# Designs tried in a protein design chat: VHH binders against Ribonuclease 3 (rnc). Part 9

Target 1, 276 residues: Ribonuclease 3 (rnc), of Chlorobium luteolum (q3b6l3)
Amino acid sequence: MEPLWHKLSALPFFSSRPEKWEGSGAPPSLTAFIRSLFKGKALSLELYATALTHRSMVHDTTAPEITRSNQRLEFLGDSVLGLIISEYLYRRFPEGTEGELSSYRAKIVNGKSLAGFARNLDLGIHLIIGESADQQRIRTSTSTLADAFEALTGAIYLDRGLDAVREFIEEQIIDSPAFEAMVSTENNHKSRLIEHTQSHQLPPPVYTVLSEEGAEHEKTFTIEVSCNGRRLGRGTALRKKDAEQLAAEEAMGALERALTGDVAEDTPAPEETGRG
Below, E stands for the ipSAE of ESMFold2; O stands for the ipSAE of OpenDDE; V2 stands for 0.75 times the mean of E and O plus 0.25 times the DockQ between their complexes.

## First folded at step 2 (VHH; framework vhh_7b2m_4)

Design e09c (from e09 with T96A A97R; at its last look DockQ between E and O 0.12; V2 from the best seeds 0.00; counts 0 for: pae E 13.8 > 2, grease 32.3 > 24.2, SAP .765 > .668, placed apart)
Fold by ESMFold2, look of step 2:
Structure e09c (fold): chain B 276 residues (1-276), chain A 119 residues (1-119)
Amino acid sequence: as target 1 above (276 residues)
Amino acid sequence: EVQLVESGGGLVQAGGSLRLSCAASGFIFSDYAVGWYRQAPGKQRVVVASITSGGYTKYSNSVKGRFTISRDNAKNTVYLQMNSLKPEDTAVYYCARELWSGRYYEDYWGQGTQVTVSS
């Protein structure tokens, strides 16, 4: 007697509902999209369709035969993604502490970041969503897109193995401009400053815009950072984000000079006097 | 350009048999599920049978045990062997490229082939 899974896999079943015809405005072919990820080769296209199936399909009364969504693939993909990113960070930063590596990983594998990578793939237009569900809200949802990216990662792993999914993650995440910004020490002085305040049990840094000068499309921002009431750094740039990084960089330099005995004095904030 | 071309239709007496073919071109045939559908006069198009890229088959209750779907990936062709034909099997039969066993995202259809079963 053959194993049950062979018999279940071979069973024909009756479709209980005819498929409706697609009209104008149908989304691009899912198979063309999947082929673009593997340069025209895939072994199980149904696995990828499952990865892109939102949970609303499970509750869709017009498709009762669909009993599973991408949730199990998301579960698997989360682990696979974490492994690949952790392995990369371990090898790239051999002098990195566990805390530093964990900080980088947290920036890379969070909902907003994963949704961003999913948007770069236009993943939202390929989602399979229940007919009665709010299509546009779900296709653009951060959590939906992040879950789908993880589920796609799980599908690639099951279909093509670890080497294939590593190549996919390298192309979509590691080689991206967003990834380099997340792990660059030059671009992460704000992160270093917050970690300093936490390790010394101080309040988090406070950034204040001191001035904005120039025409709207050529405006420069000067931003100052304070830690525990002390002004430690200032930066000027065309974007607030860049000015904050420059301020944080100066603050880290000032803190480093103070630890080595260099003169880095700033005007301290008034201290509590003990009167109400 | 993706093309699906059905053939093998015709007129047959009740109880007879017929074999439909669907020749595919313009895509990697072995990557796709393929389904057979039919549309009787004045009725909606309905699924008859489908076969996945891995070879798993599914049939509607009305044809189970009488029809057999198969594929030959070397010839880029899907077949529908139709036995014990009944007048209610009279329809235009269509071949479709599928992603989900005759479900959402059928993106290409053939032109159809007429099957007429006389009493």
Scores: ipSAE 0.000, ipTM 0.177, lowest interface PAE 13.8, mean pLDDT 76
Fold by OpenDDE, look of step 2:
Structure e09c (fold): chain B 276 residues (1-276), chain A 119 residues (1-119)
Amino acid sequence: as target 1 above (276 residues)
Amino acid sequence: EVQLVESGGGLVQAGGSLRLSCAASGFIFSDYAVGWYRQAPGKQRVVVASITSGGYTKYSNSVKGRFTISRDNAKNTVYLQMNSLKPEDTAVYYCARELWSGRYYEDYWGQGTQVTVSS
């Protein structure tokens, strides 16, 4: 990896016009904000300032020396963010299919979601924006905020490495209420069931195919899920995986009901009217 | 606590040289840009020279070609070599930690060191 100082030295931080430099100013809270993100750890403030530099600065007549914004960091951050989120999802949902994992990632790593996370950080007020630009519009813009969040992620990666990014993403994304809503397992019941059993120190759920019915192209699978020898749920579907999910869903429902004390009254089995 | 302590100021004749030093502590010096500023009597404090963490330097027009800013990260020290000094260079010189935000701004200052250039 290129040393950080090489990276920073390549940044066009200085004006070719000294008179413009003497008129320098920045948000007083920027340094404090950057520091707060890392709980007082050593930081390359220049790199993070770059991450917060909006593209409007490149066209700012008051800062003609600025030729680059946070766009390169955004590019890098996008990739890093994708990796970290993918890794997390992979581990979080061991029974998740590629399609499910991709779907979750798409819900998390998009402009709207990232902007939301940026807003939680109040990132907008710390953006460095050209003086001639629409300040309020840019600070509140979904795209701007998302880009800044990505750029910030990229900056963390360059400065502190991948583990630091993991910590950052855990705090800012994974631990957020919004994240839980995005990954709300309503669609991955198998994973939920595993988590539930683990959290309660129970053996892992066991799935058993009870029946396979129908022609090869129209097979219907009935699957039962059990934990610790107890039946928890059953599902039937055209695909085995779908049947498993349905079984898990039923199981989770039963477990949740058991926890809430809402014991669904056992509807008595319909009396076999013995046709004499 | 962040501290910056300037030294090396004094009285010098026009055409002479001085070397200022600023010792930094309380932060990772190598991660920050630092700059030298000066304030003449009755005037505003103005930037003289800056150096990024990566060693990129900038000078005011008034000192370009005469002054050299450098840093030693191992010693947590920034230097200002001042050659061909002029009476107009008379001022209190301050060291500052800087942050780039399209324009550099300072967040910590030293107490300053007096430089007097006699005619």
Scores: ipSAE 0.012, ipTM 0.305, lowest interface PAE 9.3, mean pLDDT 80
ESMFold2 (binder alone), look of step 2: mean pLDDT 88; pTM 0.886

Design e09d (from e09 with T52Y Y56S; at its last look DockQ between E and O 0.04; V2 from the best seeds 0.00; counts 0 for: pae E 21.3 > 2, grease 26.7 > 24.2, placed apart)
Fold by ESMFold2, look of step 2:
Structure e09d (fold): chain B 276 residues (1-276), chain A 119 residues (1-119)
Amino acid sequence: as target 1 above (276 residues)
Amino acid sequence: EVQLVESGGGLVQAGGSLRLSCAASGFIFSDYAVGWYRQAPGKQRVVVASIYSGGSTKYSNSVKGRFTISRDNAKNTVYLQMNSLKPEDTAVYYCTAELWSGRYYEDYWGQGTQVTVSS
């Protein structure tokens, strides 16, 4: 029995790369690209090659030994991605209704959004596409890119487990510059607080880390936001940026109470508890 | 229990025809690439013809135009119609089924059926 990796390496199209690379240097090899995702750790290349194999390869008469594309990995990856994003939203928006959480998830994990994240990775140049297929159209197709991103998620899950894929999704989706635009502006309290200070000719909000508690791999962050010398809000979360949003949420609540004449209190966001 | 059972081999005169059949059981036949390899005495096992789950076929240059592969997914069977047989076609013919699933490659092989072409 010959291992799949050996058989794939013998195929004429296994390492096909587009000629239209417009970067300053040569495009990275598939191996270099995969290593860059995991900061140099060793990986199973067979799964990732499959994740990048478009369905046109199974119809290509020049590579009849390839019978599977990334479709099964996409199926698995869709479920893994949904789980991870749902967990994040549940923790990030503790007062969110099921309907609100579902709406956020739909904005994040739809084809257009996933294709955008795939483009940020330059995933299209690494796709393995049948020789007779329309290379340019397929490499830039929203559906192709979204499918490849989900398939890559599935491959990471199978190769390195759930914690590794959670880190990948955090880096590629949650930490991305576009992520905050995908959530509701009503729930983007940092943006609302900035707009408030600008409209009132005040200095921008200042966020300060008050504490970091817990063991190295389960730390929580407590962050305070102040505006114009007044401490307005405090938040605690597993991620620094999430703690900042919670602090901003409390600050916006305090400002809204002050506008209505109510007495504001410097209480941390309700129902926040330490993590033991 | 996975099984691939070849039939239809035998002795045939040069210029004649044979039809090989391979009945499969124990796996989802329609998902697999299926085909035929052959091994002449003292030689490496080499591909003869393949038919993929998407329907495309490929033939070695030595059999193109003489052999036709087909599959019947309802019967879990792959066929090899062998026409204009030559003595160099003499070999043990193996039915195969292959797929790539996740990180693993799976293949199944029959026990083989002898084809002998007399000159």
Scores: ipSAE 0.000, ipTM 0.083, lowest interface PAE 21.3, mean pLDDT 76
Fold by OpenDDE, look of step 2:
Formats: sequence, C-alpha cells, structure tokens
Structure e09d (fold): chain B 276 residues (1-276), chain A 119 residues (1-119)
Amino acid sequence: as target 1 above (276 residues)
Amino acid sequence: EVQLVESGGGLVQAGGSLRLSCAASGFIFSDYAVGWYRQAPGKQRVVVASIYSGGSTKYSNSVKGRFTISRDNAKNTVYLQMNSLKPEDTAVYYCTAELWSGRYYEDYWGQGTQVTVSS
C-alpha cells in the first residue's frame, strides 16, 4: 500500500500545470495547519486531509488514488455541530423556549454562518481541490467553506471525540464576535422592552391576548403589548410566547423611532365627510 | 531533543545562487519526509520543496527548474540548492520533517533562515 504521504504528495499543489498556484503561491502545509489548530498533538492526518478534500478531487485524472471527498465527514459534522450548538444554547438560555432555541441554532448552523467561521480559520487556502476545477471560485465559495467546516468538525469528532469538538466549537464559534451578535439579547424583545420601560421609569409592559384562533393543534395567538395604557405593539404567532416577542419587537421599534424623532407623521385619518 | 537547524541563508543578488542546509537531530531522519517552506513578510508559510523517505521529490511551481532539494541520510541533513534567485524568493525559509505512522503523523520545524534577494 502506497504510504498516505505519497498519496498526498500527488496532490495538485505540486502540479507542473501553470494554471494552479502560480498566482497565489503554494498552499501552506496541511500538517502545519492542523498542528496550529491542536497545539502540536498527534493527530490522524488522514481524517483531516479527507475533511479538506473537495469533491472535485474525486475522479481527478491527476490523482486517481483519491476516491473520497469530505462529503461523508460533512454529513457527520452537521449532526455533531447541531448537537454541540443545541447543548450550548440549552444551557446558555435556561428560560429560552424551544422556538427561541431553534431560531438561535438556525442562525448559527447554516451555510452562511459556517462559511464565515471557515473564513476566520482560512480554510479556503487549505482545501484540496481538483486540478481541473476552478480553484479560486471553490476556495471562496460559501457552500464549499461551510461544507469544509462541517467536515472538519466531523473529523475532529472521529479523531478526538465529542469533548474535543466542544473545545473547537467554543473557540471557533462561541467565542467569536459573530456568535455574540447572533444570540444577543437584542433578540429578546420582551426583555428589552422591560429594560426600556424601567430605564424611563415607566410601568412594566402588559401583554394581552386579543384572540386565539384555529384548531387546538394550530392555534394562532394575537397578543398586544401596552405600557401605561398605551398600545405599543401587536404580534401574531402559533405560540403565545412567540406572539409576545413579536409584540415586544414592534413596541421596541416604535419606542426607538420615538426617541430618534423619526415620528412617522400620522397621516391624519381622512375626515369622514358625514353626508348628511 | 528533536532539532532542525537551518543554515546558508543570506543576501544575494538577483540571478545568484544559495544553498541552504538543515541539520536534523533527535529522531530517525531517514524515516521522515523532509522539506523546505518559506514565509514572506505578510504572507502565509508555503511549501517550496519536499523529498520523501524513498527519495522522490516535489517542487512548487514557482521554483521548478531553479531549486533542487536533496538529502543525506548519513549526515541527517537536507539541502536546498537555489539557483536563478529572484526578489520574489525573499522569505524566511523553514526546514521541516514529517512522518506518517499509520493514522497519526509527526512534524518538526526549524527556526528558519532569512533569504533576501536584491534586485
């Protein structure tokens, strides 16, 4: 069996074809990159190489020995990411509803977000891409980068276990400024509204269910929020708590607009010309 | 203790030549693939040339035809003959040794040697 090193050496990084890296130089060593991620610990290089192997390498005539891409690892990594992020969110937000937690997870575990995290790691330059493929396009592609991040997560899981993945995700996702923005209290409109009313020495907001419509399994709630007898916002959702958040969001918007002086001129209601 | 010590760097005019050496100690040199990387200011470290335990060589496109990597296992030394040097070759050059053992790998790096090519 040809040593794995020989297989890697056949990769297009050393190809004599001018179209590859002449403009950008040779990519950094995969080994060096992996080492940087795990502080020099012994690692399964094969798994990580696979995690960074783009599907274009499969059936590449210049590397017939490459039969696997990162797709399987991506599949696994997606599940692992979902678990880790869900676990974190569950703990981070003990009062969070299922809907809220799901919403946060969706903001974090999606192609665009994951690609962003991949870019922070410069995963694009470490991708192993087929010689005939559009190198630059693939390296910068949102989908490719997201897939690579997932695959890398999958590789870590197989190599080092779930705890290692937690550490990795904590460093790469949770500690990122982007993450804080995604889970910021700004999305808790109810809390924001309370804080706002308190800061202005106003009574606490009052939520009123205006209507409950639909079958037991498909109930729609319409909720209004008021402060000091003034209606501030309204929201409609399948869940009461969600409707409250929507109402609060509208309220906050109204309050913010009031503070910035952009008072939408209340177009006077057309005078009902009483025909007598 | 594992050590990789580079030498032979310096200032050279464009079109000139340098020969880098890397002396290794503390491991079974012959079992490792060895190579040279370089890092220019503000750029990432990139591979220049590698020679495997079996003697096969690989070169980056930018140095093909100009650079030659070789090894002397008896001396635990890897060499990089650099001919027709260009200003673009200016960088810190790093020696590396890498070993794949089953599922796991090891790598070692030198401290680097400065190569400056003046126009």
Scores: ipSAE 0.000, ipTM 0.263, lowest interface PAE 10.8, mean pLDDT 79
ESMFold2 (binder alone), look of step 2: mean pLDDT 88; pTM 0.886

Design e09e (from e09 with E106F; at its last look DockQ between E and O 0.11; V2 from the best seeds 0.00; counts 0 for: pae E 13.9 > 2, grease 33.3 > 24.2, SAP .855 > .668, placed apart)
Fold by ESMFold2, look of step 2:
Structure e09e (fold): chain B 276 residues (1-276), chain A 119 residues (1-119)
Amino acid sequence: as target 1 above (276 residues)
Amino acid sequence: EVQLVESGGGLVQAGGSLRLSCAASGFIFSDYAVGWYRQAPGKQRVVVASITSGGYTKYSNSVKGRFTISRDNAKNTVYLQMNSLKPEDTAVYYCTAELWSGRYYFDYWGQGTQVTVSS
């Protein structure tokens, strides 16, 4: 079957729009910014320009060649972001209920949070906004910044595929200091352990990598936490930060049991041990 | 690295046949419209044939009925079967790949392969 689009496009190698043969047309600072986000090469720089194009440009008489804003990319990026964050939460919290996982995802994937991540990237200064629009208000708007972050996510997905966008989200969201505060307000066991050692005038906790196992792209880390020469807990995960939180969780559980009574001097062993 | 590598050009007598091949790498071939342009001595590049990602073909009037474009997505290769060749078909033939990205077209070009048709 021949789609309507093909019938209306009689000869796709030719167009009355000459700019298509001249490349992206993206501003030089935008090009440098996009390339700074990846270790590889972006193949579709105009796709990223679209991701950063605010809807005010579509009706701007100074740029009649711009016919689309970032709205469709935002739509796609929302789904991609949700998939990646859901996958991470599933792996990070293996005993978490569906309701708990949904709650964490809602804290991460919302306008305020995404705007914060967009600000960390300085996305606002790279937005392409209509000349007659209120530039400063739009560039700092929470909704504008959140939409741009999602649209950027969609563009990375289309340009470089799922693995590339997963790496981007890991670097910008999951590895961020703000992320742990969002998912573990009462469950940030590393912070609780540090506060416990400080309040008891003990040395800070020490985290040691005991083993690294598996293929390079699926490697697991086993990490042990100790304090004042005493082993307190262990954790195993695909990411060092996650393994540290699990180790701290075991340590805090052991300390809380000791504080509620004279339970034991020995520290419980972790449930899983790496094989060397 | 994006590459389009043409092969199969050469010298043939009028009425003869040639098959051009273009091997592609560095991009998702099945998503692209691919095709052939040619440039005769002293003339501008013009389209010869194209085939969309969905398999729909287009031909210039000068080659309709004589040339057939096809693609093999498993081999990342586009072909141009050229039959009943005429001296006016003498040109450098370029393989191209084009991407639709909403409002934008992007293109990649091969280095070209010479086809010479003698009388």
Scores: ipSAE 0.000, ipTM 0.152, lowest interface PAE 13.9, mean pLDDT 76
Fold by OpenDDE, look of step 2:
Structure e09e (fold): chain B 276 residues (1-276), chain A 119 residues (1-119)
Amino acid sequence: as target 1 above (276 residues)
Amino acid sequence: EVQLVESGGGLVQAGGSLRLSCAASGFIFSDYAVGWYRQAPGKQRVVVASITSGGYTKYSNSVKGRFTISRDNAKNTVYLQMNSLKPEDTAVYYCTAELWSGRYYFDYWGQGTQVTVSS
């Protein structure tokens, strides 16, 4: 049985042709693109072709032999992507709460974000779309691009395994500037502080509860964070975890200021007005 | 520079055979689908046969069973064996290499070779 990719590659000869490339040079073939993604180690071109096949192809009268689209791979890819991102976040943010980790994952694994990553790969150019379909709309569609990215992830998983997916996601998502923006270090100050201390070969930060004040339902926690015996920051909040984050935030601010040479002018201690 | 150079065309009697060759250069031949078109006088250029990068072949109905397309990637060459030729096969035959991207297609064309079948 002829592989899907081979069937598709023959279509230009006997069916209506897509838009002619008028740019400089030839666009990369799908095969070349796939090979480029995996440094020539792609084992199943058919899987990748399927991953890039839009549902419009299944009903395309010019290609009656096409019976499958990327939807199943999308389904699988969604799960795989979720796992990989979750795993990464779990390791990246050892002090992250479930809520924080979930929030980060949601920022990364959504239609808009995934479409962005797909655009970085120029997946739109490589989508196989039915001739009767609105080519431009589909190629630029956020949902289509996101689906393709997921499907591609699924294809990689089936072809090369989970480690290959990790590499792919690291390259396409984690190392992307967009990722850094999504994982705004601003919200996990504890993790940032740990990273900072590690990078500078310092002992890990130590959090100390200085005080617990208020009724059981309205307790305020004051927490101090120190590194190598030096106080770096303090925070007060209704929840211990929140207080820790505030303390870490202050610490990070202090450390950043120290690095930039901006010595915050010691605001003189308010003069004890001796009542006399 | 990309080049496709056809050869093997000529005059043949009905029922005879010809073998066309097309030598390609200047691109990764193995990644391209390649094929043959023909254009008879006063008619449109039409596809005759194609072969994918993987070696899967397709033929127009008019040449099925008579023509065979093949490729040698090591030689960057595509062939068209034409058997049982008919006067209706008289045309300029063009070699082509095509890439299909989801958005666009790109094609290279040879200059063509004349095939004339005499009754």
Scores: ipSAE 0.061, ipTM 0.438, lowest interface PAE 2.1, mean pLDDT 82
ESMFold2 (binder alone), look of step 2: mean pLDDT 90; pTM 0.902

## First folded at step 4 (VHH)

Design p1 (from e09c with I28T Y56S S60P N61D Y104K; framework vhh_7b2m_4; at its last look DockQ between E and O 0.01; V2 from the best seeds 0.00; counts 0 for: pae E 22.9 > 2, placed apart)
Fold by OpenDDE, look of step 4:
Structure p1 (fold): chain B 276 residues (1-276), chain A 119 residues (1-119)
Amino acid sequence: as target 1 above (276 residues)
Amino acid sequence: EVQLVESGGGLVQAGGSLRLSCAASGFTFSDYAVGWYRQAPGKQRVVVASITSGGSTKYPDSVKGRFTISRDNAKNTVYLQMNSLKPEDTAVYYCARELWSGRKYEDYWGQGTQVTVSS
């Protein structure tokens, strides 16, 4: 069986034709890109090609030989990223509570953040996408980019092991300009809210799930935070913890406004138009 | 047991050069990043150079262009070439096994070697 790489290289998308990517210089060939990432130490180009293969290639009539996308590697990469980031955070913050560490991890290992890191690597231009698919949409999609980053991480793990993943993550995530902001205590709104309530001799904030909506794989959580029976904030997110943080953020904003005297005028509750 | 043994420290005049060595044992040297750190009296220990298992190097601005880290995996040894030394470089220099390059979190350390730069 010809290696997947040889088959992929025959695809027009791998042909050096400079697709007019309106941005900077001609995207490097996939091979050049992979080599650049690993300084020529990549053992399996096929794994990396698979990591960059979008699901649209599966069942593409123009490439019937392609039966695998990056989904399995994504699955593995998710776990690997979780481990490596957790390990880093554990070491970085020896006094960090489990809650804090989990919060930081959630800020780092999520679709939006991972897509950001993927964009920094220009992964979008290296994606292998089916001909019938919307190329531009897919290449810029947050979910697609996040998945590709995870898959790439999985590929690195299989090819070179955990130490290589650490190097990769250190370069792409830890040393990124955005990382310090993600692990800042200022961004832990829940912790801030607790501190605020404690400092004012108030009861601890209470988080209540108001609703869980959507399919199991796309659940949206709406959470409210209250203190001393008063609602302070509400948040909605795909993850419960994220929703809590959003709720806490809103609460902190409200409390800060209350302290500064800028009483946002209570927009009157829409009058229940009485069904006459 | 992981062991790191530094050597090559001493007294040198400003503008002079030193080469530090660190001999590693008790682990697969080639699989780990290694770094050099220094600690001056009353100051925190800070990284001065790091090299990954893959050979990528990192330096702070304070020593960039003057210090060079290298490794010999066959000898399980990491080196620090220090050129254009300044009195401010006076410190105890430590070798470390790093899980993360340039990070000192739960790393293994040598006993250190004293470097003194006289004006």
Scores: ipSAE 0.029, ipTM 0.561, lowest interface PAE 2.6, mean pLDDT 82
Fold by ESMFold2, look of step 4:
Structure p1 (fold): chain B 276 residues (1-276), chain A 119 residues (1-119)
Amino acid sequence: as target 1 above (276 residues)
Amino acid sequence: EVQLVESGGGLVQAGGSLRLSCAASGFTFSDYAVGWYRQAPGKQRVVVASITSGGSTKYPDSVKGRFTISRDNAKNTVYLQMNSLKPEDTAVYYCARELWSGRKYEDYWGQGTQVTVSS
């Protein structure tokens, strides 16, 4: 058996000379990509290559000598990423409750968000995937991309320590154009609605699933929020939680209209036809 | 619970080859480094090969180029391929689980297998 790096170095990506990564241009070689992440500083290339090795390489009969994927690095990286994001949120929102901080962290450190950050790095084209596997599906898969981002975080931690991970996460997540939307107080409409009902001594909001439509994959949920018998808003999304946020957003819009002197109109409930 | 069982020893002529096997059980084999050691009569036990959990290998100068350690994680087995054997390679060969390959801390040993190189 050869070390993992030697097995990977025989692949076409490792035959190219290193070059600086240039964003949306022609993809650089894997070696050049890894080295570009840290402005030419020394690093352990085997760790980073492992972080980009999808589990399909372990099951690929054409490369039986490759016995380890990025899964252990993903395990470590998940914890490291959570620590750094939690530290940032703690400092950013000194008046935030634990519940509010947890809600922000969940929006940042989830599969969809991490896959988005992985796409900003073009990680999909750099993944090392088994020859027999469905290349297009795996390279664009949300879970695959999210796992690779976490594994890369774990590799940076092992190679260069926590300060280097903080700098990487600042550059890739915190400074990204989409980040502010994830942590905006305007984006937590469910929490805003709860606080409104408490401050006005009203019962808490009630969320009701009105319908579930579509095939098992891509099913949509339509959810309505009400308070004190009054229907305030409705939302539709692929996840129940997201539909609830959309319903709460509409409800907060209705409340804002009432605060400016417009009377919010209650939506009549549909009449139920009895069976018997 | 941890077990290491060596096999494949025997009598061989100088210049010949042998392949030793070490079957492991009772622990997560893929997480540990493993080393091959030997002890000649009246001598201290010394390392002749080690392999990390990730497959990196090390050898002392006395066997470098002649001995090759390898592992098969699917079979929980470590191998020592010994080529170009010399009478000075005569020893009992042991495999050992290492706590840390870069630090040479061995916590479990096999019972050993005899290798005798004549001439």
Scores: ipSAE 0.000, ipTM 0.072, lowest interface PAE 22.9, mean pLDDT 76
ESMFold2 (binder alone), look of step 4: mean pLDDT 85; pTM 0.859

